# VHH binders against p46559, part 6

Target 1, 369 residues: p46559
Amino acid sequence: MTAIEKFFTEKSPDSEQVLLKVIELGIDFLGGEWKNVDKSQVNVSRVHGGQSNHMFHVTSSTSATPYLLRIHRQPPSQVFTDTVNLAIFSERGLGPKLYGFFEGGRMEEFLPSKTFDVNDVLVPENSRKIGAIFPLYHSINVPVSKSRRCVHLMREWLNGYESLGGGDYEILPTTVNYSDHPKSVSIKDLNHEIDNFEKWSTEIFEHTLVFSHNDLASTNILELNSTKELVLIDWEFGTYNWRGFDLAMHLSETAIDYRVPFPPGIKMNGDLIDNPPNIQIFCEAYVEADKKLKNRSPSDPTAEVKALIQECQFFWPLTNLFWALSAMKHSLLKFENGVDLDVQARDRLAVYFHLKPRSQKIYEELSKK

## First folded at step 1 (VHH)

Design c11 (framework vhh_surovatamig_d1)
Fold by ESMFold2-Fast, scan of step 1:
Structure c11 (fold): chain B 369 residues (1-369), chain A 126 residues (1-126)
Amino acid sequence: as target 1 above (369 residues)
Amino acid sequence: EVQLVESGGGLVQPGGSLRLSCAASGFSFSSYWMSWVRQAPGKGLEWVATIKQDGSEKDYVDSVKGRFTISRDNAKKSLYLQMNSLRAEDTAVYYCAREAYSSGWTEDTPYYFDYRGQGTLVTVSS
């Protein structure tokens, strides 16, 4: 636990020590009217979120700039990546303004907003709006590694699983009714699947490398109260990656309901996996927004949309392998987040093998001259 | 089926006390942060208090600090709000609410509830 995390967890938000500390931070990082604020004018209220941060909304009765204070619970490596990504997007107007960061925390713009859920992302108009946001960040040049793609993190998770004593893994899906998968997989089998998909992706989609969010679940989408504009958050998995993985990640998450009773706290919808209702409108919105942003006219808009749908379908199984490997490792760490991680891993592996033949066919088709 | 059932509301005089209870079913109660939120007549929803899965962390809106105490009994799948020194301004429908669950292994999203109960009315008047 960092000194600053200990400070904020051991003290009440309305204690004199905390009030003075948030004024000190306001003066140091924002300046302006914070230099003239008395502790009696300050309000600090806790904002509840995920497991990764302690969050506080800091306001005053003055014209001093309000801010959201995040005190990190995350590993330093994830905090650094998310903060750097937020700084770049803040400058581009694509996310909350980053006011400053320090060891163990950061200060950013508080956005009065509603967090999306699975019902929201299945609304066609919302799918259109989300699809139109992707080109905005896929078009930027981010000064981070171009080689640390999804497969790099997958290998890190699989190595972690093995180092924790993990072995062969039995695939017994609980929430999807799929049977077209191996009964079990070894660590060697899973490494081979990662290597094979990396080879296929490099051969047919290397030209699609873009900076990607890689984790656009519904809960990482905010709808601003004032404008109804959508804002994307939680860039901790932000890396250069194949575009279709980023798009397929979002689409895959629309087929999963986390509001079901624990255990298992997760239900995959096979009907939505097999027949995604909004893939057409989502891909149309992406192509249209990308066209406008790059001031280009596609020579055949229908063919470009069809090709993008195929690209999303190719990467869909890989997004499930990605989260399956995470769940396998974190299950051994006894990580608790309201989802049965073994159920998640088994179901996601079943989805991976169910969809893999389609991806292989796409690879065979697109690799022909 | 996720179900939250509140009880314990009623009419009480200023300075009095009430204990609200919430019975949870259809989910792993011990795996969720739980909250109390309220809605005064003609006003929007106001968050009142929250409690971590194991009860180790609690937080309150400033106007109730020192007067209200949130607690939970994971064995009984129950959430409680002990309300002391009640004021006319505390008059509201009180809802038991489950904090929205995140699908990511790490997530930074603002305050959001995916389920709340039908509510229990608390009226503070003489």
Scores: ipSAE 0.000, ipTM 0.209, lowest interface PAE 13.9, mean pLDDT 83

Design c12 (framework vhh_surovatamig_d1)
Fold by ESMFold2-Fast, scan of step 1:
Structure c12 (fold): chain B 369 residues (1-369), chain A 125 residues (1-125)
Amino acid sequence: as target 1 above (369 residues)
Amino acid sequence: EVQLVESGGGLVQPGGSLRLSCAASGFTFSEYYMSWVRQAPGKGLEWVATIKQDGSSTDYVDSVKGRFTISRDNAKKSLYLQMNSLRAEDTAVYYCAKLYPGTSRDFYTGSLDYRGQGTLVTVSS
């Protein structure tokens, strides 16, 4: 717990101390207009959007630039990654402008926008818009490791689970009605699954490495009020990865409802997992936007879309294994975030094994070309 | 300090109606999905209804669909549950709950599932 986190959590946003502190930050990082702001002209409101930060929207009745104040609750490594990623996107005009960072927090542009939810991402028009924006982010060259892909973090979580005394894990899905899975998995079994998917992905999809968001749930998508353009936020898991994992992550999240009360705070929709209604529209939009961005002429546009759908289907189970391993570890840490982590782990493992045979078939088909 | 204060419960005969209210404070009410959950005597918690931040979308458990209506007033920071055609099996303590979709992967945030003290609804002749 940082000193600044204690300051903002222990005091009311309306307190004189908080008002003076946000003016001080405005002067220090934004300058100019903030130097003449009186505390009576300042408003500080909590932004509760469910991210891993305490967030405040700082405004004034003057022309001083409003800002979003994030006070970190995340480990330093995730904060570092998210800040570096935001700085790069800020400079390229692809995300909120980063006004500055300091020990324990940062200041960024407040974007008047609508945060998407699970209902929004199931609208076909929105699926098309999301598909179309991905290539813009996937085209960026980011000066970070290209070897620390999704499997790196998966191994860290599994090792953490083992280190905390975790053992064999029983798969008893609660919110999804799948039964085509092992009754239990060992740590060795899970390590084998990670190794096997890494091998398959490297053999058939190594050419698809792109800088990826890796966590594009509905709530990490903003629709700007002024233009209706989409902006992707919260890049704390951003890294080079196989693009199909990034795309499949978003598609997988459209089949998961977090609106249900805790416990369990999560409900997976097997019908949407088995028959994703917008995968065709989403992949068509991606391919079209990617072609335009790279100024390339496709020899067979229909075949390219079918190949991308297959790529997404291949990575879909891995996205569920990814979050299952996280949930297993964090459950042992008694971490609480509004979701029953054991239910999440069990359901996601059930989804993993349900979808894995399709991925194996895709690997066999593509490895023989 | 997040506070949710439920009211409006009481004794009602089968077929009757009640309107529950929840007064919210300590957070930006308009930015959260809100839900009603209930706990019948000797049973676990059961989700009843959810409403989106702006009220544009609602969802209900099948047993109350067509009988209950969830609504909200963001200006008053209040959540409501209109309960019609009440049945003996609706007898429960009803809780107002704060939700935020998509928090399952925020590994370092606190729980956003806050429940109030509850209000008792008894349906009995």
Scores: ipSAE 0.000, ipTM 0.186, lowest interface PAE 13.2, mean pLDDT 83

Design c13 (framework vhh_surovatamig_d1)
Fold by ESMFold2-Fast, scan of step 1:
Structure c13 (fold): chain B 369 residues (1-369), chain A 128 residues (1-128)
Amino acid sequence: as target 1 above (369 residues)
Amino acid sequence: EVQLVESGGGLVQPGGSLRLSCAASGFTFDSYWMSWVRQAPGKGLEWVATISHDGSEKDYVDSVKGRFTISRDNAKKSLYLQMNSLRAEDTAVYYCARTFEYHTSGKGSVYTYEMDVRGQGTLVTVSS
């Protein structure tokens, strides 16, 4: 744990030490009116981040530029990737401005906005707007590793689970009503699932590699108060990956309600996890935006949309395996984020095994072409 | 000294209404998000509703949407919960809570209502 992380976790946001520190950061990185701010004019609000960060909203009663202060909890490799991604998107106007970074943290633009929830992403117009954003970042060249895909992180999490004493895992879903999964899985079984899905994805979808967000839950989408434009945040899992995984990740998350304020902190809608209501609208918006951005004319737009829906359906179970493995590892670390990680892991593993047969059939169909 | 004092609870019949009030002191009330949380007999704490520092944003647990309304008066340093169409399942001790602004990110990110201060509560009993 860094010195700055200890500082901010051990002290109240209202403490004199914290107020003086955020003024110091404001002066150093933003300058301007921050040099004239006294501690009585400063407000520091703790903003609840995800599993990965401590977040603070720093404001004053003066004209000093407000900022979000992010104090890192993640390994340096994840922090490095997220910071590089944000810097690139900041410069391209695709995300919040990056004001600066330092050992253990960073400062970024506070956007007056509404954070989306499960109800917002189920609105057809919002689903259309989100679908149209994906081609904007899928089309750019980001100077990061092309080989560190979702399966790389999955293997890291599973290895972490094993190193922490994890063993066989019992699949007892609590929010989904599936019975067509194994009763339990071994670490060997889970490694085999990762290897098999990697093989299938490489054989039929290697041509779809694009820079991907990989974590577009409703809560990582901001609607700007002034323009109603959508801004995507938290690129900490941003990597080159198969396009369908990125799209399927968002679609999978439309079935998840995160407005469960105490444990289990998560509710999966079983009716939506099999059949997301807006997949057609979402894929239509993606194809249309991609067509316009690349100045191309698809020979059969209807066929292209159907193919994209099939691509999303293929990757859907993998997105659930991805978060199940994360939850398994982090449950052993006793990581607190308002979510019961064992409930999340069990439900997502049940979804994975329930949907996997469809993905196998898609692989069999497309591998023959 | 930060203090939150709830009032307005009582016995009411199913379908009835109650208005809960919370008086805040010892902090800059208009700088904080505020919430109502409840605890039914033998159960854990359940979040009910949240309101932003300026009253522009409001959220509710699904079971009370359309029935409950959260509001605040920053000049009076007071928080309110108007409860209509009350059900037996709404029987609980209701707490006023100071809540921090949140920004959700990453998988496992959730809209969490972190309470650093809550009052002593006011009992609401819905029974015929």
Scores: ipSAE 0.006, ipTM 0.216, lowest interface PAE 10.4, mean pLDDT 82

Design c14 (framework vhh_surovatamig_d1)
Fold by ESMFold2-Fast, scan of step 1:
Structure c14 (fold): chain B 369 residues (1-369), chain A 124 residues (1-124)
Amino acid sequence: as target 1 above (369 residues)
Amino acid sequence: EVQLVESGGGLVQPGGSLRLSCAASGFTFSSYGMSWVRQAPGKGLEWVATIWQDGSEKDYVDSVKGRFTISRDNAKKSLYLQMNSLRAEDTAVYYCARDTSYLGEKYTPSFQHRGQGTLVTVSS
């Protein structure tokens, strides 16, 4: 726990100590009218939510700039990535304005909004809106590594799993009813799967490299109260990656419910995985928005949508391997992050092997020029 | 091993009061936010109330605001729900649930750790 996290955890938002601290931060990072604000003019409201950060909405009765104060509860490496990505989006007008950052926290624009849940993302109109916003983020040039893609993190997690004494892993799914998978996998087997998908993706989809969110679960989507426009948040996994991985990640997350009782605290819906109801609408919206943004007209819009659906289907299993490897490593570290990590790993590996044959067929088809 | 044990449920008349308790073990209680969730007969789970790790912030579903009070005692590793002005619609199995304070690579929504439940019946 950082010193500043401890401070805000131990003090009431309306305490004199907190009021003076948020004025100090306002003066230091924003200046202007904050230099002339009295504590009696300041209001600090806690933003409720059981997510990754302590969040406070800091306002005053003066013209001093209001701000959202985030006190980090996440690992430092993820905080660094999220903050850098937010700074870039702030500069490009694609997210909340970043007012400043410091050890253990940051100050940003507060966006009055509704956070989506799994029911919201299954509404066809919302699926269209999400599909339409992706091209905005996929069009930006971000000055970060183009080589640190999803496979880099997967190898890092698998190496971590091995270093912690991990060995062969039994695939015994509990929330999906799939049986078309190996009984167990070795670390060598999992490295082979990563290498194989990297090879396939590079051969048929290298031209699709874009800056990607890589973790667009429903809870990382805000609907603005004023405009009903969507904003994507929590970019801690943001990297350059194959476009289809980013899109498939979102689609895969629409088939997972984290609101179920612990244990396991997670339920994958095999029917939605096998027959995603909104993939057509989602891909149509993406293609239309991408076309508008780039002032282009596809020679065959129906063929382009069909190709994008195939691209999403190709990457779907890889998104599950990605989170399975994370869950395997972190279960050995005894992280308590809201689900049974072994159940998550087992179910996600079952999904990976269930969907992999489709991806292989797509590779074989598209590699024939 | 995270363990949560609810108690205090029973039969009560409309307008009556009841206090639920939850005893926690297997984790550092003072480091986690806690929630009460309920399941009425034949219906899904409904979130009722949340309290932050230090007791500083509390939140409630609209239907119980002004009637229910969530509280905690970190020294005793216990969570409470004081229920006043009970209505027939409050009839449900009530569960104590742990929220996450520390995160791995990916955070997931609440309800991850839940107890066995305690039945509350509001009836004449």
Scores: ipSAE 0.000, ipTM 0.205, lowest interface PAE 13.5, mean pLDDT 83

Design c15 (framework vhh_surovatamig_d1)
Fold by ESMFold2-Fast, scan of step 1:
Parts: structure tokens; sequence; C-alpha cells
Structure c15 (fold): chain B 369 residues (1-369), chain A 124 residues (1-124)
């Protein structure tokens, strides 16, 4: 544990030591009325929220600016990526205001909000709102590597799996009823799949590179209480990527329920994977919002929407390969997050192979112009 | 449909004890964090206590630490709040509530579900 993590986990939030520390942070990073706050006026409450951080709501009876204190439990590389991304979005008004960061933690704005779940993201109006918010994030120039796309992480995870003694992987889906997959895959097979998708994506979709969230599960979407506007959070996997991957990642996550009992703590809905009910309205909202943002009049919105649906369908299997490779590696590290990682890996590989033929046909059609 | 039904409230003397219960149905209870929140007459909602899916992690508002104990029985789909050494300021309607993994503000409308509440009156 870091020194700061140990400090906040070993002490009660109402202890004198914690109250003085949050005042010190308030003075150092926010100034203003924090200079005039006595410990008797301070409230520190633990906040449930994310398994990757210890979170504290810091308020006072004064006009001093309240803040959310995050103490990191995540790997340093994910903390760095998430903090840089949050800083950029804070400055653009597209996320919580970042008040400051320090070794082991950060301070940010409280957003009174409702976190979405799988029931919320399947509501057509919510799907429309989510589709409409993506172009705001996709239009931003972020000063990070444009070459470290999703395939870079996939190769890192697969190499990590192999280095930890991983070998051939048996595909035995638990929550989806798919049978159109290999019985098992080798590390060589998985590298070949990554290479093929990178080649196909580069040839037909290179013009679609945008800064992407890459992990837009329902729980990473906040609905603000005051305005009902949506805010996307948890940018720890944020990087430049093909637009269709980011959109397909969200669509894929709408077909997965993480609220089921552990084990397995995950259930994939094959009916929603095969026939996503909101893909049309989602893509319509994206196209409309993107055109408005770029001051473009739609010359043929029907054709553009149809093309975007095809783009999302092309990338859908790749999003499942992405998380399957992560799950394979982390299962060997004995990582525990309330999901059976072997079930996740098997089911996601089954989905990958089930959907891959559609992606191959799309590549063949679009590569011929 | 999600239903949370609280019981166990009543009139109690200062220094007394009450045990609140919440019966949950319509969702996978064992996978949700559960909370008790309260609302004193003329005041806003105040978070009181939270318990994780397995009962291994518990947290309390400072004013009730050492006096209140939150617990759960996943087999019975029930949440409990044992309240000891009750004070006049504990007088409130107590609600069983469920929250998602993220919440940026305690005491906001970010709880997805709340029961109808059970009234606790601590009076001399």
Amino acid sequence: as target 1 above (369 residues)
Amino acid sequence: EVQLVESGGGLVQPGGSLRLSCAASGFTFSKYWMSWVRQAPGKGLEWVATIDQDGSEKDYVDSVKGRFTISRDNAKKSLYLQMNSLRAEDTAVYYCATSLDYEGYIGSDTYDYRGQGTLVTVSS
C-alpha cells in the first residue's frame, strides 16, 4: 500500500488526523475558504464507487468547495492514463473538474448523479442520449500516442498470459449458447486473430481514428441529477482507436449483466448480441450529433447511419477478444473483481468467433470499394 | 420489479435498542451493495451505513459508529440494522436502499431503489 492509502484506510474518517489531512489538501489545492475551516466544521464520508479507488466525500459547514478524494488502488500506468484524460476533459467541461493530483491520489468535483445500469442503457431514449454524447469526446485532440490502439493492449495481455505460463485455451461458454467456435485456441491462433483484425481495420477504417473511451460499460455513465445530461467517467483505458471499436464496446456491454451471483458474476445475453434492439437509434443519434458539432448538413443521413451500423458490427467481435485476453492474463494473476475471469474469457471468445464471419464479409465488401 | 420492505421501527426511550429489517425481492440481492439511509423531520436524507455484497466491508456515518451494526443474510435476502444506545437525534424515517458501484455524492438521489421507510422515534 502507498503511504497515503495506508493513512486513509487505517484511520477513521472522523479522526483528527484525517480531518487535518483533508483540510491540508483543501488549502493546498483549492485555497479560498479552506484556509478558514476548523476541523469541527469538516465532514468526511466514505463513498461507495468503483473497486479501483478508496473514495471520500469531503465537505464543511462553510462555503469551502467540497471535493471528492480518490486514493488509488489501480496499477500506476492506469492511474497515469486516467488522470491525464480526466485533466483534459476537466478543462473542456466534459467530466468532473479536476482540482489536483498527487502521488497516490487526486481531488475532483462531486457530481450529484445517477450511475446507469444495464436496465438504463436498454431504454431507447437513453441509448439515443449515449449515441449523441460520443461525438463530443471523439472530436477532442488529446496529446497522447495515436499509435497505441486497442491492439497494443491486446498484445501486451496475450504476451503477459504466455509469460505467466499460459497455454492453449479451451472455449467452453457458460452463459451464451454458441457452438460455432473452435474447441480451443493456441497463443499463435490468438496472435493471428489480432494481426488479421489490425490489418482489416487499418485497410478499411484508418480514417476513423478518434480518442476513445474503450470501456463504456453502463456503470461508467453518469446521469446528472440537475440537468439529466450524461457524463462519461473512468477513462483508464482511454486512447486513440478506431471509432467503431469504441461504439461497439458500448453496444457489446449493453448485452452483459454483471449483477448476477458470483460465481460467475457475469451473464451475456445472446439474444441482445445477435439482435441489438437500439443500434439503429444509437447510430442515428451519433450521426446527427456529429454533423451538428462539425456544422455539416446531412447530404444522405440514411446512408451514413447504415454505414455506421456496419462499422459497429465489424468491430463488435474485436471488443470481446479485447476483454477475453485481459481476463485470460488476469486469471493467472489471481485477480479478484467479483467476476469469474475464466467464464468471462470463455464466453467472450465464443462471442468473438460467433461474430467474426460477419466482420470478414464486411472487410471483403469494403476493401473492394 | 424491485421491492424493499422495511420493518422494526417504533418508539423507544433514549439509551434503548431497535433492530431494523429489510426484505428484498425482484433483484439479485447478493450482488448489490446495500445501505441504510435516514431522514429526520424537516431535514434531508443522511446516509447511515453501507455493507458490501459478502458482508466483509462495512462503513458507518461517524455519529453512529460503535452504536449501530449493519449486517445481511443473502440466503434470506435480508438487510439488518442493529441500533444500540439510541439518542434523540437518531429520530428519523429509516430507508433500506441499494446503490451502484459509483456515487459522487452521499445523500443525493443516486440510490436506484429505496423502500417506503420505517419510523424510529427516540423520545424521553
Scores: ipSAE 0.000, ipTM 0.134, lowest interface PAE 18.5, mean pLDDT 83

Design c16 (framework vhh_surovatamig_d1)
Fold by ESMFold2-Fast, scan of step 1:
Structure c16 (fold): chain B 369 residues (1-369), chain A 128 residues (1-128)
Amino acid sequence: as target 1 above (369 residues)
Amino acid sequence: EVQLVESGGGLVQPGGSLRLSCAASGFTFSSYWMSWVRQAPGKGLEWVATIRQDGSEKDYVDSVKGRFTISRDNAKKSLYLQMNSLRAEDTAVYYCAKGPEYVSTYDLGRSEYHFDYRGQGTLVTVSS
């Protein structure tokens, strides 16, 4: 444990020691008015949901700049990746400002905002706004591996599942009414599915590689109170990946409600999976924003939107296989997280096999060119 | 080449005690969280206990809390599990595991851990 993690773990946020430490950090990294702040003027409150980090909102009754203090509890390699991503987005004006970092923690801007939920992302105007903001993030050059895509993590999860004693997996969905799937799958079958999708994606979509969020659930979208502009947060899975996977991940997540009481803590909506209501407006917004950002006119705007919808449809099943493999592995570790991991894995696998024939047909159509 | 070698298992009567040891090699032991996981006959793997790199944090599954103690010796690259007040339900193969390697959490309360490397195991049988 770093010295600073030990310090914040052992002491109350309202203790004199913590108040003095956050003033010290304010002086060192922000300066200005922090040099004149008395401990009686400082307020430190814990931020709810800081499961991977200790998070504190540091304010004062003065004009000293408020900040969000993050004390890392994650392994250094994951912290490094997340911090580099934030620093780049901060510099580009696409995320919270990064005020500074130090061994064991960082200081960043607190954004007064509303966190979206599943009801918000189903509103057509919000789907348009989300579609329009994706190209801003997809245009950023991040100095990380371009070969560690979604399939790399999928293989790590499947290997972990096998290492933990996992075997054949029965597909018996509880929240979707799909029956067009195998009764069970072996580890060999799942490896074949990963290899097959990687082959297809590389052959027809290798030109679409962009830095991707890979986990844009509704709760990772902030709507700023002052401007109503959107900001994407929580880039822990951020990596170079096929663009359509990132877009399909967001669309897939609009069909899933996590506000369900535990158990099972999750409900998938088959009607939204089969007939996504906002895919047209979402893809139209993406193409228009991408065109504007690149100072280009599409040769055929209607054809470009239709092609992007097809791209999203192609990657949709892969996003469900991605989370199914994660859920399979972590169900063997028996960690409680508010979602029944066995229900998630079974339902996600059922969705994968239900949607896979469409992806195969798209591959066959596009590969002949 | 990560290698974990467990020892100390055996037959013990209910209420008895055993101390398990794990010798680690092929990685920087002091840089990783370490865990004990077990598999009872006919059941899946279950996490038992975890210890932070420097020994400052320790976590246990509820069923063993107050009975088992996890510890480590970074100089010797060794992990230990002291098991007291053993019950028939503790009968299992016990594995030393590298990790958890924390992957991420979401605002939705989801979390992920990896135990990708584990040893060959040591059998603990609690019976009269």
Scores: ipSAE 0.000, ipTM 0.181, lowest interface PAE 11.9, mean pLDDT 83

Design c2 (framework vhh_surovatamig_d1)
Fold by ESMFold2-Fast, scan of step 1:
Structure c2 (fold): chain B 369 residues (1-369), chain A 126 residues (1-126)
Amino acid sequence: as target 1 above (369 residues)
Amino acid sequence: EVQLVESGGGLVQPGGSLRLSCAASGFTFSDYWMSWVRQAPGKGLEWVATINQDGSEKDYVDSVKGRFTISRDNAKKSLYLQMNSLRAEDTAVYYCARGEYSPTKWGYDLSAFDIRGQGTLVTVSS
């Protein structure tokens, strides 16, 4: 633990030490009315539910600006991507304002909002709104590597799995009833799958590279109380990637419920995977919003929407291979995060192989032109 | 060629102490975070402790806090784990790993080259 993480985890949020520290941070980074705040006027409440950070909502009875205090559980080097991304989006007005960062933490704007859950993202109007905001983020030029895409991290996880003593992996799905998968896969098999999908993606979708969120689960979507506008948060995995992967990641996450009791703490819905109810509305909204931002008119809007649906379907299995490889590596490490990682890895590998034939057919169709 | 060679394990009585060592070669040791991970009989791998490049930052799993101390000597390219007040539950093969502790959505994010050595066995029994 860093010194600041130890400070905030070992003390009660209503302790004098914590109250004085949050006033000190308010003065240093925000100034203004924070210079005149007494500890008796300050309220600090823990924000629960974060896996990678300790969050505190800091308010006062004065006109001093409220803020969210995020204390990182990760070393500074591992917070770099999220902080850089938040700074860029803050400057563009596309996320919470970044008030400042320091060793082991940061301060950001408190947005009075509702966090979405799995039921919210299945509402058609919400799918439309989410589809409509993706082009805003996909249009931003971010000065980071354009070569370190999803497959780079997949190879790192698979190499880590092997380094930790991992070997052949048996595919025994728990929550999805799929049987059209191998009984087991070797590390060589998984490397081949990554290489093959990278080859396909490069040949037919290289022109679709955009800055991507890569982890848009429902809990990373805020609906502002005042305007009902959506804001995307938690850009920890943000990097350049194929557009369809980013869109398919969100769609895939709408078919997964993490609110089930641990173990397993995860439930995949095969019916939603096989027949995603809002993919049409989602893709229509994306295309419409993208056209408005770029002042363009496609010659056939129906064909463009159909092509985007196909693009999302192509990348859907890869999003599941992505999290399966992460889960395989981390299941070899003993810890608790509310999800049985072996169940997640097995179910996601089953989904990967179930959906892969559709992706191969799409590749064959698009590559012949 | 990246190499990590662990040593210092052995049989020790409950309440005893051991110091594990890891000799690194084939990379610039001072540029990397280093960790200790262990595997108890019949259990999965468990992260134990991590240390940054210059030793100014250290983290531990809750079960060993106050009992174990991680340290490094960059001039000797060596990583250490001082284990005090040993318990039967500490019985495991201990591995030296190159990489940072990273709690993520799906666990710990260690470098792809994290574990290269054969490990060193620590047995705590009377």
Scores: ipSAE 0.000, ipTM 0.181, lowest interface PAE 13.4, mean pLDDT 83

